# Ledger of designs, part 27: VH-VL binders against Large ribosomal subunit protein mL46 (mrpl17)

Target 1, 243 residues: Large ribosomal subunit protein mL46 (mrpl17), of Schizosaccharomyces pombe (o94398)
Amino acid sequence: IQSSKPLSNSTPLKGCSVGTILIRSPILTRQPSEFEKSIYKYNAELWNELSDPLPAEFYFKKGSVGEKDWQERQKTLKGKESPFETIFGKERKEMESNKLLDSATHLQSRVTEADTKNDERSTLRSLDKSLYLLVKKSKSSGWQFPNTPVTSSEKALHLLCQDLLKNILDENSLTWLVARHPLALLKTEQEKTFLLRARLLNGLDVPNLQNVYDWVWCTYDELKNKLSPSSWDSVKNILSDRL
Short names: E, the ipSAE of ESMFold2; O, the ipSAE of OpenDDE; V2, 0.75 times the mean of E and O plus 0.25 times the DockQ between their complexes.

## First folded at step 12 (VH-VL; framework fv_zilovertamab)

Design z27 (from z12 with heavy chain S56K; at its last look DockQ between E and O 0.64; V2 from the best seeds 0.74)
Fold by ESMFold2, look of step 12:
Structure z27 (fold): chain C 243 residues (1-243), chain A 123 residues (1-123), chain B 107 residues (1-107)
Amino acid sequence: as target 1 above (243 residues)
Amino acid sequence: QVQLQESGPGLVKPSQTLSLTCTVSGYTFTDYYIHWVRQAPGQGLEWMGWINPSGKYTYYNQKFKDRLTISKDTSKNQVVLTMTNMDPVDTATYYCARDLGSSRYWSGYFDYWGHGTLVTVSS
Amino acid sequence: DIVMTQTPLSLPVTPGEPASISCRASQDVSSYLAWYQQKPGQAPRLLIYDASNRATGIPPRFSGSGYGTDFTLTINNIESEDAAYYFCQQYDSYPYTFGEGTKVEIK
């Protein structure tokens, strides 16, 4: 429970809350599919089979001048990238160059320390996918998007979301609301939660969250295992654009 | 044999910084959460905070968050509590305690406690 | 903060008889309630976790029950070594909080 008292004497709306779908955007370009990798591999292997040198003993007598010259040419050719990989490698690099990276993340490998340790609390996990923040208010509570109660007529929903994010994130973490209006509504028989979309600015790792019992940064696919079925159904189509 | 041992100064002057060390043995140090709990003389227990197995994540009771730091030194199997701006009301026996949670999740109850160290804050 | 209220605060007991200690939380803590024993000059000792599960090495005469806000520690067949302070602790919500304790004394 928040200890804040905003000086208003308004009573809160019964069962009405505002929450935030906070997103860490992907940092890396899309990985090639297994099918695309297979095609690149097949074409590279085909090129190598057409270009692989035969053993020198097949073409030359041992110790001849021609054998030495052929062996020297094979050494220079063996290390060269095939023309096919040059073409496809350039296309991949061009795709990656069209993705703007924050300067703090441009030196990151595809697999981070957070990935190897399966650190679900880190924003540096799964750099090629969007991550969504879920929190628990207590040990017995389920996973939810961060939320706070709404008090009528005292603040706009987007201002309440800004206060919510300031309360749970450290001061060095910057967030940005995508729009001032809700994109989704979660409702039960007794509770309504308006969800606004926000993004984590800079894409850096966010240290310990405050004023929550626990938190996780989930991929889209992981959300369905964490959220209630009704909450998942309410957001799955809206968020699926970020797969 | 699981053992936790607190060590540090028994007497601290007001406004000084307290540093207490919890040395652990008898289990894999990087597998468990460690909490700090204090008990003023003749009074009940007060939970202060925890540190996760790797030392990367901590959580502090809001009462102490501005002056409390918990850290780990894995090379020495030690957890360190640092608390700034000590006051006579902080006079207490300080315990470190092991949480029976897993590396990702903690349970919130404590199966092993250190013997405690009394810290008196006075002029 | 969740306030944990124990009753009684002092409990004189006769060896061989049962005793019980109540713990009430100011709000629902589900089953996330532990019981500890503390003898003078010693660290607390875990007796019960998750309201009803005995910790390793705890005699069967200790049992716990309850859910939500009302919890009970029962000590059947009191022995002289059971003279100690007993307190509950909730761990559903931060900050974790403890009861004031119940002093159990042999008559």
Scores: ipSAE 0.694, ipTM 0.868, lowest interface PAE 1.0, mean pLDDT 77
Fold by OpenDDE, look of step 12:
Structure z27 (fold): chain C 243 residues (1-243), chain A 123 residues (1-123), chain B 107 residues (1-107)
Amino acid sequence: as target 1 above (243 residues)
Amino acid sequence: QVQLQESGPGLVKPSQTLSLTCTVSGYTFTDYYIHWVRQAPGQGLEWMGWINPSGKYTYYNQKFKDRLTISKDTSKNQVVLTMTNMDPVDTATYYCARDLGSSRYWSGYFDYWGHGTLVTVSS
Amino acid sequence: DIVMTQTPLSLPVTPGEPASISCRASQDVSSYLAWYQQKPGQAPRLLIYDASNRATGIPPRFSGSGYGTDFTLTINNIESEDAAYYFCQQYDSYPYTFGEGTKVEIK
């Protein structure tokens, strides 16, 4: 009967915190750059040129019965645009008009109300980019990834992270931890923060966060301006514009 | 002149829901956060929560989180406080107050207050 | 929650003398402290914000000082009209919390 030594009261890891990089994934595809648009246009034009029917003279001798028959058939075909023009000409016009042929299918604006109002608290901004949650714990504190001190060594970091997310997010917001292991370590002279990656699965319109002083949903580019230099340096290579 | 005025029932029965309205005038309603603060008779002040200028976001004191709702009617320049399951301990003068912050950032202190409305919770 | 402790709770003052009220926070609130005056039957009035800034329309005889956990409201040359309750408020963290109030009475 080996007396299982009572697990010694593991001294709370003084100066350790667990945090989360909570990501709202892109909802929309990336808009093509002007360069990409030009390439697409070029390719479309190239295909059109390559698909140009050979002159009738290539197929028929001038004045031949075959030419006349072809001409008569062409009259009946009322100049039906080359299959390519029919396929790509409509697409081109549609691409140019940004209007889908079906009057009923108006492409919704990619710009949301949150974008127009510059509502940084909204998950409905910048739909073509990843958003990262930053919080303030107090008015005097800087922007940081949501975090909580590790008070017990008995609870796994991923469970602490889940509890953290539950405490901050609305009850209707579902999150998923991508991994149980930390993705990054933020080390300051006084504190170590283990960051786990999480994704927001639902609740795209999270109205309020709880137990924080303030919050923002930042794009990758905006993170640099809000995070401390040390925090940014620790995460800049791990995060991206679209993650 | 900036004015805030609380209105609502002066008497509420236990377990009933309190509804108070704060009507604001004299400034652009959509530019300032509105806070609710209460004061029990002879006691100190207790902060309850705020609503942002757009009415989209609210923050509540955790003490009241399950009972308190703050909403905004921009068309009427009104902020409404709703508190459920009232108890005699909730007897207080209720104030709405304007935050001196901007539309994006609240200051956390209050430059204008309503006159307050006394709410008594009694059977 | 951050507890704000005011001292004294009652302060009798003779007209023309200075009055000082202390407010202590249980945690560091930086400079995020406000002072309010409340007369009987009236709403609070903002006196000082950010520990030392006078609000608009507040007489120069009112001054605030302090940083971190210890703050002081000073009323120089106290007047009869200054008879009121005075409250400190922190707004560094939620929930915002107020002191118990200090009753200033004119002798």
Scores: ipSAE 0.856, ipTM 0.942, lowest interface PAE 0.5, mean pLDDT 87
ESMFold2 (binder alone), look of step 12: mean pLDDT 89; pTM 0.914

Design z28 (from z16 with light chain R54K Y94W; at its last look DockQ between E and O 0.67; V2 from the best seeds 0.69)
Fold by ESMFold2, look of step 12:
Structure z28 (fold): chain C 243 residues (1-243), chain A 123 residues (1-123), chain B 107 residues (1-107)
Amino acid sequence: as target 1 above (243 residues)
Amino acid sequence: QVQLQESGPGLVKPSQTLSLTCTVSGYTFTDYYIHWVRQAPGQGLEWMGWINPSGSYTRYNQKFKDRLTISKDTSKNQVVLTMTNMDPVDTATYYCARDLGSSRYWSGYFDYWGHGTLVTVSS
Amino acid sequence: DIVMTQTPLSLPVTPGEPASISCRASQDVSSYLAWYQQKPGQAPRLLIYDASNKATGIPPRFSGSGYGTDFTLTINNIESEDAAYYFCQQYDSWPYTFGEGTKVEIK
């Protein structure tokens, strides 16, 4: 965090800009592997087998002293959880929650209305992939990550990035910076642009950006077709479609 | 044959809300952006804003942002302009115009215009 | 806002002769400039888009040229029906803006 205060009448630095790689994270998780499915199933079955109380007749002969002692203990434990039940009950509840979540995640892989309409301006498109924000400053401009000139060397880059995002989203609480340091530098013969990574709050529908001519939310694979070759080369290994 | 027709009140009192309707025909209504442009008597043209084909996105000239709304009724092939807090300086002929672009991308220039409707703002 | 400046504001012309109208943008608009004709009591009519492309149904005597900040509408062989107001419009940046117009009158 940087606590420095910007000057009231600062002059922009020549040839230096800060920009942001704004990411809408995937809403859907990956499919579990066959191994992971087997482990979940095994743990669930193991827990069910261990937690199933057997009738006393299987442990003891009918009418034995041991059977009566077991029955007396079961009555005593009726109002309180046994250490055995506490341990395995806790694991079973965790395992069933994970199983339900994993199954729901698999079943929640779906095509949205935005996918059907090919609405590349919607954050609800391609729910299983990361989306990256690109903007145009004018009809004649190329697609680029959002950016703004550096106003003063006294203001930290991450604060300039937050101001930039507030300006295009009209709300600075919609995003979260991943780190305060740049992850990439875009360099031309006249300009340098430092790129910081930020994330859009999950599940947020941002239907209309402000202070840009046009915008698009691109998957990783789509970035190559929209960015200049040099910009793409600068970010392709850092961004990886895995996240 | 592409046709656009503006309709609405010809007279509005100061501080009241204007509502104008643009009715379109002769083309697939869901394929084109519609813009609103006005022209004060004896003066030049002023772009007000647009609405996309589905009605989900709008863009307004900042001059009017706080009091201008553009909406769309696809079932009636109508685009509606609503402007609050009218002032005598808002006296103008109001046009709706079709953007030559596609359903996804606007072009920025207008091939078909309505005939316009004069709105006078006076007491 | 991009200011569009037209010259001249009034242009008397003789039938059969060429006429030119200039439009200057306050900043680079690439080729994204249109020209409109507006006859008295009528809505504007698109003449030229993308600086030099004629719209559908526009007579060959109309032509446009220019790039960046300086644009020209040329009307060759002026006819009496060409008496009208002519406006340029940029569409590179929001908000879209129009020139103040040039009144073309037949002498």
Scores: ipSAE 0.642, ipTM 0.848, lowest interface PAE 0.9, mean pLDDT 77
Fold by OpenDDE, look of step 12:
Structure z28 (fold): chain C 243 residues (1-243), chain A 123 residues (1-123), chain B 107 residues (1-107)
Amino acid sequence: as target 1 above (243 residues)
Amino acid sequence: QVQLQESGPGLVKPSQTLSLTCTVSGYTFTDYYIHWVRQAPGQGLEWMGWINPSGSYTRYNQKFKDRLTISKDTSKNQVVLTMTNMDPVDTATYYCARDLGSSRYWSGYFDYWGHGTLVTVSS
Amino acid sequence: DIVMTQTPLSLPVTPGEPASISCRASQDVSSYLAWYQQKPGQAPRLLIYDASNKATGIPPRFSGSGYGTDFTLTINNIESEDAAYYFCQQYDSWPYTFGEGTKVEIK
């Protein structure tokens, strides 16, 4: 009967925390650059040109009744936009005007109310970019990724991270941990924070966060202005504008 | 001149719901956070919660989280406090106060206060 | 919650003398501390914010000092009109919390 030595009270890892990089993925495709637009236009024009009707000689023998009939028809069509231009020209103009033919398919504005109001607490801003959650624990604290001290060595980091997310978002928020392993380590003189990546699966309408002083959903470009230089340096190569 | 004025019933029965209205004037209503603070007779001040300038976000003292709702009517320049299941221990003067902050960030201190309204919870 | 402890709770003062009120926070609140004056039957009035900044219209005889956990409100040359309750408030963490109040009485 080997007396299983009571697992020694694992000294809480002094100075270790677990955090999460919680990501709201892009909802919309990125807007094409002017260069990309020009390429698309060029390709469209090229395809159109290549699709030009074959010479009349391909369809009609020279001097045939069919050719004459075609020529007469062409006279009546003189000055009228080619059926192709009429069909596709309107579509092109409409495509250029972002007005799809069917009134029902009006492209909704890519700009949301949250964008117009600059509501940084909303997950409905910047739909074409990834958003990253930052929190403040107190007014005196800086913006940081959500984190919690590791108080027990017995609980796996991913479970602690799940508990953290539940504590901040609520029980109804659907999040997914991408991996059970840390993605990054934030090392300060006083603290080590293991960051796990998580994604917001649903709840574009995330309720008020709990158990934090404040929160913000930041784009990649906004992170550098909110995070400490050391924190930013640790994550800048791991994160992107669209992740 | 900046003015805040609380209004509501001075008497509430136990288990009933309290509704208070804070009417503000003298400044742009949508620019400032509004806080509610109460003071029991002869006691200190207790922070209850705030509502942001747009009315889209609220924060509550966890002590009141299940009973307290703060809302905003921008058309009337009013903030409304609703608290359910009132108890004699909730007898206090209730204040609304303006936070001197931006639309995004609050300062945390209150530069203007209402006169307060006494609410007595009694059978 | 952060507990704010004021000392003394009652402070009798002779006109012309200085008065000092202490406020201690149970946790570090940095400089995020305010002081209020409340006269009987009136709402609180902001005196000091960010531990040492005077609010608009506040007489020079009022001053605040401190950082972290220990704060002091000083009233130099006490006047009869200064008879009131004084409260400290932290706004570093939720929920905001107030001290118990100090009653300043004129002898």
Scores: ipSAE 0.752, ipTM 0.881, lowest interface PAE 0.7, mean pLDDT 86
ESMFold2 (binder alone), look of step 12: mean pLDDT 88; pTM 0.913

Design z29 (from z12 with heavy chain L100Y; at its last fold request DockQ between E and O 0.38; V2 from the best seeds 0.69)
Fold by OpenDDE, fold request of step 13:
Structure z29 (fold): chain C 243 residues (1-243), chain A 123 residues (1-123), chain B 107 residues (1-107)
Amino acid sequence: as target 1 above (243 residues)
Amino acid sequence: QVQLQESGPGLVKPSQTLSLTCTVSGYTFTDYYIHWVRQAPGQGLEWMGWINPSGSYTYYNQKFKDRLTISKDTSKNQVVLTMTNMDPVDTATYYCARDYGSSRYWSGYFDYWGHGTLVTVSS
Amino acid sequence: DIVMTQTPLSLPVTPGEPASISCRASQDVSSYLAWYQQKPGQAPRLLIYDASNRATGIPPRFSGSGYGTDFTLTINNIESEDAAYYFCQQYDSYPYTFGEGTKVEIK
């Protein structure tokens, strides 16, 4: 019975941060076959159906705190357009309005309004590519992956990342951590940042990030131009155009 | 000439919702961020939030996040501030202000201000 | 939140004399500091942006200096029309915050 020495009071890692590589996966597959479109539609519909609040009565006793919390959460979820409707809703309306034009040739515009407007804050841009979230903490700060200082050694890094994501994203944004372990380490002279990979589950437009100065959703190619050289070098081999 | 003008009720009852309108003229409405700033009587200035030129994005001071909504009506060149659950502590002159920045990037400082509108919260 | 502390809060000045107002930020705000003038019953007017740049139409007697945490507004050759409140504002981080204001009074 080897006496596991009590792990000594880990000195708060002065200069240690935890961050996230938050990824919006490609929404548009390569020239989606009609079948892929149908699957996407089906999945979108399924998501919509699954998002249909099961009668609260099934999960919560009427008047319970759980019901209220759920109702409040559902209120925030109410009206969230399916990713499909968010992306293609305008096109659908146009297609429905343009009933006369031969259904065959309407090349579904792969270009979104966000693309047209060059709205880098939108998750609805570059649908065929992965997007990576970069933020500025302040006006004077550079573009960086979302991160938070490690203030307590007692909290696991993945939990800190979850808290970080909750802090910057709307409560309605579904994110998940792909792994509990860091994917990359960013080293500066003054700071070490452990990066965990996360994914945005719903390619839904995240209209408002909180607790950041600014944000952008960058393609892989755009990351090089926004990140510091040291940060880019640390992640360039781990990330790709379509992840 | 660039002009901003706040309009709305001068009196609001406690727990009621305040709605203020900022009407903008003298420049392209869709090119600038609009901020809201308030000033309690005899107090300093308090920044509340901004809306981007397109109206697609907003940012709120965390103090007001749960009560404050800023929206834009481009057709009327108006920005609307809505604040719920008003309290006497919310008595202030409310200003809309134009950000000096571009359509893409706000500067964070304000080159033009409205005249302000006094809102009194009183039973 | 970044706290902006102004000193003094009241500044009586004789016409023709210089006035200096200090603004201290609780954190480094780089050069992202603005100064405003507010006369009674009026909206604030932008004087200085980016710590030292004079806004359009602002007289040369107004100048700003500083970087990081310590900033100064200087009014050279005070005129009677300069009687007002003066506010500093940081815009490096959210929320944007203002100083308490300095009342400049003409003796």
Scores: ipSAE 0.870, ipTM 0.949, lowest interface PAE 0.5, mean pLDDT 86
Fold by ESMFold2, fold request of step 13:
Structure z29 (fold): chain C 243 residues (1-243), chain A 123 residues (1-123), chain B 107 residues (1-107)
Amino acid sequence: as target 1 above (243 residues)
Amino acid sequence: QVQLQESGPGLVKPSQTLSLTCTVSGYTFTDYYIHWVRQAPGQGLEWMGWINPSGSYTYYNQKFKDRLTISKDTSKNQVVLTMTNMDPVDTATYYCARDYGSSRYWSGYFDYWGHGTLVTVSS
Amino acid sequence: DIVMTQTPLSLPVTPGEPASISCRASQDVSSYLAWYQQKPGQAPRLLIYDASNRATGIPPRFSGSGYGTDFTLTINNIESEDAAYYFCQQYDSYPYTFGEGTKVEIK
């Protein structure tokens, strides 16, 4: 009699790990390109010229009765919202919101101390891009997404990820698992690592990680230099600078 | 040249809080990680934890996690070790040590050590 | 925790002769091992880092070797000033751990 192979998932699966792609989402909008800045500036200048009231000389002869009546009406209307104020006021508010988004006059506020010191451990670096958490388990280990072995088939992967994040992040960190199912699988010959996506909700509060040897918060472009080629190939098409 | 000097009480009663100060000189204080290491009388050395140059990151040996705080005052060139709930088993010589590494990366080994300060925990 | 086991614990030596101290880690620490010398009443002094690199100002008679779990400190042409305690330290994994030390004495 030929022996049967196990046919159920009740058998513990050795060599399995669960890991977390933990993302600090962008806090600032993308820096507008020089072309986009030029378009916004041109539109703002055009808007201001179009919203200027026409002088009374255009409508009335100088000194006419109609001009005097119109001037007195303008005095009466101050303190009230005119039809011109409503129409152009709405467009000005939209233009001013775009003008306030223009970081050309606030350059240093978009660049933090973490950026100038190249503090790769801070979530305050690269506020306009996504940051991905990589850790080392020891000085000799390579960089990897945080992970933990699966020791029981009964505990769901998302619960293991929550325990993992609680173990490596400080008490003040708030995280959210985007979905309870894996986003990706990292596979070697003897080990499978299921990756779940999570987000750091309070990214302005820089975590002090525990239970790892070292950590870095990487942009998308930096992940290629840190991860193994196989790990990078498994995630490069599902991650980006902005998600 | 490079000097580290520990200071603090030589005697602490059980359950009290210990505060030790490491004062550094002879190098740029903001460029190096500082570790604390202790040595009980007649025993081996025991690593306690580190603080980074800016004081924004720390790491503690889990044995001490609940009792240990390492902080620094850059204006005074001082690193402070605070341990709560002292016990007679905590009697040791306490050293601060400079990590060989850089301002961004620690190495894990120590090129300069303080002279050590003996702390005795007894009634 | 990684246990660092030193042998011997006491090592009588004769000036001019070589001596060696062994350090074994309970798990692989790669090359991340340092050796220190401590004389009575003094702070420790770094001798060797990364298993085999001599620290600044350390005489060439001190050398280190090893990788993984087994490491050796060798002192060639021992001098009377080499009487001290010697200990290894791993820094691959937290917590960093030290050997118990070897007392080197002049016969």
Scores: ipSAE 0.710, ipTM 0.871, lowest interface PAE 0.8, mean pLDDT 79
ESMFold2, look of step 12: ipSAE 0.698; ipTM 0.867
ESMFold2 (binder alone), look of step 12: mean pLDDT 90; pTM 0.915
OpenDDE, look of step 12: ipSAE 0.853; ipTM 0.941
ESMFold2, fold request of step 13: ipSAE 0.664, 0.682; ipTM 0.855, 0.858
ESMFold2 (binder alone), fold request of step 13: mean pLDDT 91, 91, 90; pTM 0.925, 0.925, 0.921
OpenDDE, fold request of step 13: ipSAE 0.867, 0.863; ipTM 0.947, 0.947

